# Ledger of designs, part 1: VHH binders against Tryptophan synthase alpha chain (trpA)

Every score and structure here is a prediction.

Target 1, 293 residues: Tryptophan synthase alpha chain (trpA), of Haloarcula marismortui (q5v140)
Amino acid sequence: MGLERAFADEPAFVPYLAAGDPNYEASLEYVEALARGGADVIELGLPFSEPIAEGKTIQNAIVRSLEAGMTPDRFFQFVEDLDVDVPLVCMTYYNLIYQYGEGDSESRSDSENASGETASQGPRPFVEKAAAVGIEGLVVPDLPGEEAGPLRTACDEFDLDLVFIVAPTTKGDRLERMLEQVSGYVYVQARLGVTGAREDVDDATEDSLARLSDWDVPKAVGFGIKTGAHAERIVSAGADGIIVGSALVDIVAEGHENGDSTDAVADRLEAKARELKEGALRGAAERPQPERT
Positions, changes and structure headers below are counted from each chain's first letter, unless a header gives other numbers; antibody chains aren't numbered by Kabat.
F, E and O are the ipSAE of ESMFold2-Fast, ESMFold2 and OpenDDE, as the mean of both directions, binder to target and target to binder. V2 is 0.75 times the mean of E and O plus 0.25 times the DockQ between their complexes.
Where letters were taken out, [cut] stands.
Atom coordinates printed by the task and the answers are left out, and those that the model quotes come from them; centres of patches stay.

## First folded at step 1 (VHH)

Design b08
Fold by ESMFold2, look of step 4:
Structure b08 (fold): chain B 293 residues (1-293), chain A 120 residues (1-120)
Amino acid sequence: as target 1 above (293 residues)
Amino acid sequence: EVQLVESGGGLVQAGGSLRLSCAASGFTFSDYWVGWYRQAPGKQRVVVASITSGGSTKYSNSVKGRFTISRDNAKNTVYLQMNSLKPEDTAVYYCARHYEGSYFPLTDYWGQGTQVTVSS
């Protein structure tokens, strides 16, 4: 059942870290700490320099990783070097996925171009490599559903899940087309914009979950979750799991800035992970019995 | 409900300038970040510039120094001023809305696009 299995018995805790932040070796320890702390799926950011405006926390994490030498090939080695038993998901932008195959001059099996230039092979080479190293799913936040066919095909071939993101304004036929292509889980963004502190994530979460209630794919809510109490409220509102990024990335960033040992930062990550997972479990205990839709 | 409408595209000679506009409606525009993307014939759609709600900007290397993204929240409009245009800038240009996610901005809505053609 792929990534859906992580949501089967209890609410899933899905942490994110940028792979290689602040460096390769420390990042391995940090991801392993999240697994010890109760992660059910770990989302690994494959850093890519894109001119997309983003929050400073995540932007700085990407920069630290890139400056420490992270590349797609090093990311794949990073995945092979991890000692965790939980599913791994790669989060990156579609241009990186597409360019990985475009730059491969010695792999032309899917190309019709005989001119001697490297021809685009689409997303398949990336997906093949991701599967080979043990990645079980992809999240591609900039890929419109109507353009996802080639990636969906490659993921089906190599048995990877393709996770899509639903925002509060994702509605109607757009939502339906997206949900017909999703597998594993759906990333539900509850916030209406980028001014987060002023938005009530509980209200937006309930509205988004109600819109998705006819679909049985697991619903993991991502955004604004920093504490066990946040996780508790989101799961009690009906989420099947929680996705947490910037709160964990902040722990890495602060440890790096303060010169803390890798072990000290890993301990803080493990403790935060336990807090978040425990909160999710409390939230599930507060829900009424699920209703059929 | 959500609408992003690009305008200002057209034919222009190399070295010339164009200003694209993206008119937004159906949401609280000032709360969102916006990107300009382009898709050249036969190529993948890519982001060329973006701007936060607070006005911070980023540019791709291919347009840095030539393009300027800006926003007017009172008019619910984002602009892309394109100077020193080259034939390589020929593409359909799209305006896109961004959410801040747990770890990456989410691109959840796109305009219909406006054609820019740069002749040599």
Scores: ipSAE 0.290, ipTM 0.651, lowest interface PAE 3.9, mean pLDDT 83
Fold by OpenDDE, look of step 4:
Structure b08 (fold): chain B 293 residues (1-293), chain A 120 residues (1-120)
Amino acid sequence: as target 1 above (293 residues)
Amino acid sequence: EVQLVESGGGLVQAGGSLRLSCAASGFTFSDYWVGWYRQAPGKQRVVVASITSGGSTKYSNSVKGRFTISRDNAKNTVYLQMNSLKPEDTAVYYCARHYEGSYFPLTDYWGQGTQVTVSS
């Protein structure tokens, strides 16, 4: 499984950006800056017309990307234009994945098979294209584990990982179904303690990880991580990696609002990435070494 | 007065290496992006490599994997390590200061240039 390698030697830093935010060219530089900063896996948001983003910051980024003209086809071109040696993960909604193949069928005039049901090709055409351009995994936030069968099959066919998001509220059969389908890593969301206190973050992280302790998949935790110190705490609590979105998207947003140069924003992203990665590494060093029995 | 002075150019055989230096003065070097450009005979001056104030680097496709740009802010110097040189790399190489807050490759000051000749 291709993405697990990113977690094998040290805690993984997994940044998120919306592809094409605030425009195509700048976004390329931003992603590359994250790679230079020490990203181990980069999640690229493919914007959908109805962004159900968890946070206002990411939602605004998606809107900017869409306004700048991002489409699935442009997204795939974007991936091809990236100059990075880091595995890429596409984060998008299932409807976009599922509908991607429907547009190509109109150009293949000839096989009018008699029964007018345009057999929805399902997620396969999207996955095939994603694989072809070098994407190694998918994150589909709105895909239940129970409905993930067709996508999982397509991912297996083209050797993509299927990353699932586990919310704090995800329990019982739903959690089990997700974990049965997951590959690469699991995105673990923790409730930011209401108080934001250090102790609350640590407890929340530990509790979230404890729920998944029986599953042999890397656990990447995303809890609104903003600093290296926060990253350190999360990793010290047992996380195999950290996922950071909002803090990085905010840097892009602020740069855009202030009219900062692309390079200035890229430098900030790279610096933040380094901070976060270093924090994660410090956290790993603080873990009690399993007593070599 | 802003000054950029290139050095390290010369004649080298194909496959050889050179290290160019550009000494900057007259401004806060650490606050600016700098770049290396080259101009071959009869051709336009083109960007080769750039480095931001934060140390982020960018290269032209023609030199990727062979050239490395770096900076020493304490010495107010930018370097271009050129490895695996080819005859096609023959040009006058220029150091340049980029506009603060501007997009690459906007440049406001240039050095006098240093000749690099790669003989086959």
Scores: ipSAE 0.000, ipTM 0.254, lowest interface PAE 14.0, mean pLDDT 87

## First folded at step 3 (VHH)

Design n15 (from b08 with H98T E100Y S102D T107F)
Fold by OpenDDE, look of step 5:
Structure n15 (fold): chain B 293 residues (1-293), chain A 120 residues (1-120)
Amino acid sequence: as target 1 above (293 residues)
Amino acid sequence: EVQLVESGGGLVQAGGSLRLSCAASGFTFSDYWVGWYRQAPGKQRVVVASITSGGSTKYSNSVKGRFTISRDNAKNTVYLQMNSLKPEDTAVYYCARTYYGDYFPLFDYWGQGTQVTVSS
């Protein structure tokens, strides 16, 4: 069973961190702390060299990771060095995935097959390596569903899930194309209502989930969740899981800025993870039990 | 229906200038980040510039100081002013809408692209 297994028994908590933020060793501890805190799936950001599309919080995390020397190869080593019994998902841009195999062609000098078209190996080399180091899924936020064919094929070959992000504005044929290719779970993004009121959060969550009700794939919701209470509301509204990024990345950032010890930051991450997971579980308990017919 | 339509591409000599436009429709343009990407022959699409809903701009290192991204929300249009063009800037340029959720941007809609060719 792929990543869906993480959603089978109870609502899943899916944290995100940028791998290697603020450095390699600390980042390992932070990811492991999230696992200890109750993470069911962990999303690891593989930083792109030019994070010009990211918000400030994530951008700073990526910059720190890159400055600390994170690369695709180091990322794979990072995954191997992790001591966690939790499924890992790689989140990165498609160009990094696609270009990963182009660098290795320089060392195989000898088979000059005459036709100069270095056949772009596509995403397959990255996916193969990801599978080899134990990654179970990919999130690629800049890959349209209609262009995901090669990556989907590679993921199928190596038994990786391809998680898609669904924005509140994703509708019609585009949504259908994404959902036809999705495996593991779907990342459901929603705008928190302007008021931040409970009712607004619940309505936004319900509306977002209603659009996907016909699809038999776990729905993990990411709405800027920061607290267990938020997690509870989202899960009570019908989400199969919660995705949390900024709240956790902020903990890492604050620790780094303050010069806090790795252990202190890890403890905070673990505590936050527990809070969020417990909130999700409370939310599940509030769901009307289907009437045992 | 969400649409992004690029224009303004063409052939230009090295050192020349072009101004690209992307006309958006089918959504509240002012609420979204938008960006320009380019894809050179045989290469993948890479981000060139982005602009937030609030007007904050970011640029790739390769175009810093030469390119300027701007937006006119009243016209639902994003622009890319390209100055001091180089042959290596030759690519198909794409406009994209970005949805910014909790932490990661989603590029959910793309234009068809406009060809920019810079001759030596």
Scores: ipSAE 0.369, ipTM 0.695, lowest interface PAE 1.4, mean pLDDT 88
Fold by ESMFold2, look of step 4:
Order: structure tokens, then sequence, then C-alpha cells
Structure n15 (fold): chain B 293 residues (1-293), chain A 120 residues (1-120)
């Protein structure tokens, strides 16, 4: 059982960091601190190019990592250098995945069937390399379900899970096509970031989870979670896990701006991870237990 | 009902110019970020330019210096001015609405696309 296993016995805590932020060596320690703090799966962002508009926190994290020398090849080395026993998931954009294959195809020209002499291998070379270094899944935020076939095929070949993101606006046939392609877990973005009372977080989560109830894949919720109390409410509302990104990236960014030591930032990350995981565990204890047959 | 309608595509000689428009309706346009994407024959859809609600812009390296994205919030419209067009710019161009998730953008609505063909 691929990444689903992380959700089997208790709610999963799934932190995200941009790999290589603020530099290679510190980032290794930060990811390892999240594992010590209770991560069940870690999502690693593979930094990618400037053409997509992003929020300042994540944009700055990407810039710090790229300026410190992160590349796709360094990312794969980073994964090999990590000393964790937690499943690792790569988050990146489809253009990077596809372009990696074009570069690889140019160096090793293998003809496919009657399509021409030099056909792109698509996403397969990236997926093969990711599997070889121990990555167990991919999150590709800009890949529509109707375009996911080639990536799904490559992931099936190399036993990687393909995680999709479902937003409140994802519905109808679009939602069904995404859920037909998803494996491991689904990233549920329960709200669109509208301002309002924080007391509505569990209601929005319940509504989002209800429309996914026909699909048996674990549902991990990933927006609006910054504290153990947030994690508690989200899991109490029915989530199988929590995904936390910007709150952790903020800790890295603030430590870097303040000149804090790597050890101090790692300690803060470990403590925050523990707070979030314990919150998720409290939330699970508050849920009505599902009937088992 | 959210609606994005692209227009302004066509056949253009290499070195020429086109201006694409994306008319938006059914949402508070000024609150959203917008991207222009393209899909060349036999290739995957890729982003070429984006603009935030505040007007900050980003461009792919393949179009930087040649394309300009802009928005007119009073008209609920995003534009892509494409100059110095090359045959490699031949694609269907899509307008996409985005909003920023926790640590990544989410693309929730796409237009129907408009064909741009650049002849040599």
Amino acid sequence: as target 1 above (293 residues)
Amino acid sequence: EVQLVESGGGLVQAGGSLRLSCAASGFTFSDYWVGWYRQAPGKQRVVVASITSGGSTKYSNSVKGRFTISRDNAKNTVYLQMNSLKPEDTAVYYCARTYYGDYFPLFDYWGQGTQVTVSS
C-alpha cells in the first residue's frame, strides 16, 4: 500500500517545505526536524521557474533555494542525503517534469512507434529518477485531470502515487476526472482564503469532505492550518490528515531574516510539528468512530 | 457562473504582432490572479505569463521581452500583447483564473482557448 498506509491507524501530519531553503545543508536539518516532530509524510517542493504568480512567502522561499544552487539534479541528491524513514513526496509543476524528460530524451534518443524519429518521452524520465532516489509520490498543482494520463501511466509503472488537489471550485466532471487519476491521498483545499471568522474552518471542511465521500482515497486538508487547535478542528470535522505548508515556510523565512542558527530554527520546526501532530491526534479522538464491517 | 472568453487569435507572419483579450464575468475580477497559458500541437499546456490582483507580472523565459500581460479591472479584461512572434509561438492560448492556495497557485477555471498560428 503506497502512501495510503500513512493514514491507516491515525490522522496523518503532512508538512511541506521548499527543498534547499535557505540552503542545502540547513534544509536537510529542517526536514529531519519535521520527521522528529511527528511527520507521517513530507512534501518537498522542487523549486521551479518564475512564470507562475505566487504569494510572497513561497516566492521568497523558492528564490532563496534557487540562489543557493538548487536544481532538479541537486534535489534528487538532496532526497538521497536525507536521513528520514518517512515517505517523501515531490511537489512541482508539470512543465518541469516534462522538460526534464525532453532533456533526457535529447541525450538518449529512443524512437517510439510510428510517431517519428525523435519523440519526447514525456514525464517518464522524471518519474523513473524520482522513484530511483526514493520518492513515493508526486503533487502537481497545475495538472488538470484530463491531461494527467501520461503522468498517471509513468507513476503506475514505477509505483509512485499521484496526488491531486481539490478546491471548493473543483466540481462535476472535472472533479471526477481528477479523482479517477488520484492515488495515495487527495489534497483537499477546503476554502479559498476569504476573510472571515476562524470559527468557520470546520464547517467549510465538512462541506468539502461530504462531496468527496464517494471516493475511498484518504482526504488530507491543507489550508488554514497554523496551530494545533486548527489541526484539531480539521480532523474533528472528518479529515484523514492535515497538510501544512506556509506556516512552516514562515518559520524558515523568519529564522533566515533574523540570522538565527540552523539548530534554533530546526528546534522551532520540530516543536511546531509536534504541536500540529498532537492537535490532529486530539481531533481524531473527538470524532464519531466509523462503523467497521 | 464563471466565464472566461479569449479572443484576438489568428494567422500572423513571423515577426508580427497580436493582442489577445480575455473577457471575464461571473466573479469579482479584481480579487483574482490571471494567467495566460499555451498548448502547442502535441505538447503539454504551459504558462507563458501571469498577473496578480495587484498588477505584478511574471513571464516565461521564452516570451520575456516580447509579450506583455496587462489587466483592466474596470472592463474585467486581461490582455496579452504578443510582439516579435515566432513560429514556435504557434499554439492555442488559454486564459486561466487562479487564486493562491497555502503554498501553490490553484487553477480553477479556463477559457475555451484562441488559436494563434505564426507562419514562417
Scores: ipSAE 0.344, ipTM 0.683, lowest interface PAE 3.5, mean pLDDT 83

Design n17
Fold by OpenDDE, look of step 5:
Structure n17 (fold): chain B 293 residues (1-293), chain A 121 residues (1-121)
Amino acid sequence: as target 1 above (293 residues)
Amino acid sequence: EVQLVESGGGLVQAGGSLRLSCAASGFTFSDYWVGWYRQAPGKQRVVVASITSGGSTKYSNSVKGRFTISRDNAKNTVYLQMNSLKPEDTAVYYCARHYEGDTYLPLFDYWGQGTQVTVSS
């Protein structure tokens, strides 16, 4: 069963952390803490050479991860070392996925097939390895739907889901192309209401979800959720799940800056995860039950 | 109101150069990463280059080594220097602001009107 299973019974909580932030060992504990806290799917960021994220918090996390020595190979080992029963999703850039298979060709010395075209193996080697270590899905933010064919093919071959991010500006043909390629769930980005008022959050969430009403895929909403109350509002507005990144990454960052113990930071992460999950559940309970006709 | 206004497009011969500019207003430009997209006739809009608030740059494979994105925060302007232009680079080029929050490239929330770039063979 794909990642959709995480959304089947109750709203899903989907936390994000950068793998290896601030170091390998602490990061393992932090991911596991999120699982204990009630995560239904965990997104693990695999950093590439330079962080290209809007949020300073996430950028800094990526930098810390890279400085701590995170690599694709180490990432896969990281996944194997995790003690969690929660589905794992890898979030990374397409160039990293595509290039992963090019490095292994140096060791196969012998078969000089004459035509020098090192057939770029495409995304398949990365996807194969991801599947082998237990990753169940990919989020590739910089991959347009129209270019996702090779990756989709590889994901299908190894039974991985391909999660797409839908921005408020994603419309028309672009949206259709994503729809053709998406599996597992869709990451729905909503605009934070200008006022932060409940009504604005609700309206923004509803509007964002309305655009995707025809999609037969769970909609997980992410737009700076920080509290259980935020989670409740989003789920009450119709979201199938919540995605939370910055709020959790901030906990890691603060702990790192303050020199807090790994255990202390893990406890905070677990507590926050619990808060967010409980908020999501409250939101679900507030949904009008379809009148049993 | 957030505004992005592109300029610098035009007709150029293959192998030539153009420099695009995008003037931003209505937001704290220095806090945002920005990028350039292009849309060829009958094709989808695709990311060409991006630059973070910290100055980190990313390029599509098709323009690597030929295009350079830069920004001047004092002028609220992002630039795209395009060298060694090819007919395949013919498109409408759009400036965009990256989406706020926990977002990654190529998620942008505001776009300019675009500027036409035509490269003749």
Scores: ipSAE 0.022, ipTM 0.385, lowest interface PAE 4.6, mean pLDDT 86
Fold by ESMFold2, look of step 5:
Structure n17 (fold): chain B 293 residues (1-293), chain A 121 residues (1-121)
Amino acid sequence: as target 1 above (293 residues)
Amino acid sequence: EVQLVESGGGLVQAGGSLRLSCAASGFTFSDYWVGWYRQAPGKQRVVVASITSGGSTKYSNSVKGRFTISRDNAKNTVYLQMNSLKPEDTAVYYCARHYEGDTYLPLFDYWGQGTQVTVSS
């Protein structure tokens, strides 16, 4: 039983922070504050040097972390240095995962054990290291489902879950191929576009959950969740958990911009986490929820 | 109903130019960011460039100064002008739609089928 265990007894609260934002030491305290506040799974962003596809809030967090010295090796040490008891999930991009293996393959290229074969091992070295330091799952937002086979194989070997994002417009064979590769839980996007949305948030969320009802993987709903009231609505609508990123990253960003102490920012993160988890719990109390297998 | 169709690929000599197009339909094009990605032989798909709904652009370091992404909202089309092409630019090029703004993850919900670019030495 992997990450799905976090969804078994209560609706799960799944916060995200970019690891190392705004610096290594503060970020450790911030992640630990989220755990104290009620996180059931914590997603850690592993910054990549070219964050040209992220939204502004997350892009700025990645830039702060990179400027403070975050690297893949520092990320793995960061995970080892964390003092939390909740599962950790790494969010990163596929080319970083693949490149990590290329460097590792080259460093083991010796005449005796690698003669005639110097090709990259693909994603396996990254997945092996992630498992070794205690990461229990991966989120790889730029990896299409049809290309996920090598990563799925490595994750199966090292017992890591592979989590995908399902948009309201992800349908048909594309959805099926994605769900064949997913494990742990699935991220269900709650919103359509920002300026011309044709559906309100509750209807889009309920429609997305209904589309996934024949699939047993836990459904965690994300994007646009900022308050306990948002969390309450989403869980009452049938979500197995909530995913919150930008609202928490904004707290880190504002504290950094204002020069607030690490302790003050950690307290705000813990309080916001508690608000969100309590909202999710209220939402669950409002509905009967069929058990899924 | 939502469609992204790439075109403009082909064979070109090193140092040459190509202009890729991505025709969009089935959604309010002006509300979305669009990214161009490429997949070189034997490599994984990587981001090349992005353009926001408001027209702001970003580029990977490997193409900055040589490639230009642009959009024409009246024609529901995004372009990738590729100048000073090198053999290492040989790849299948994909356009992808993702939601604008401040999502904590870039959400790619539709991809094109890709167009082949081959740069001979």
Scores: ipSAE 0.181, ipTM 0.574, lowest interface PAE 4.7, mean pLDDT 82

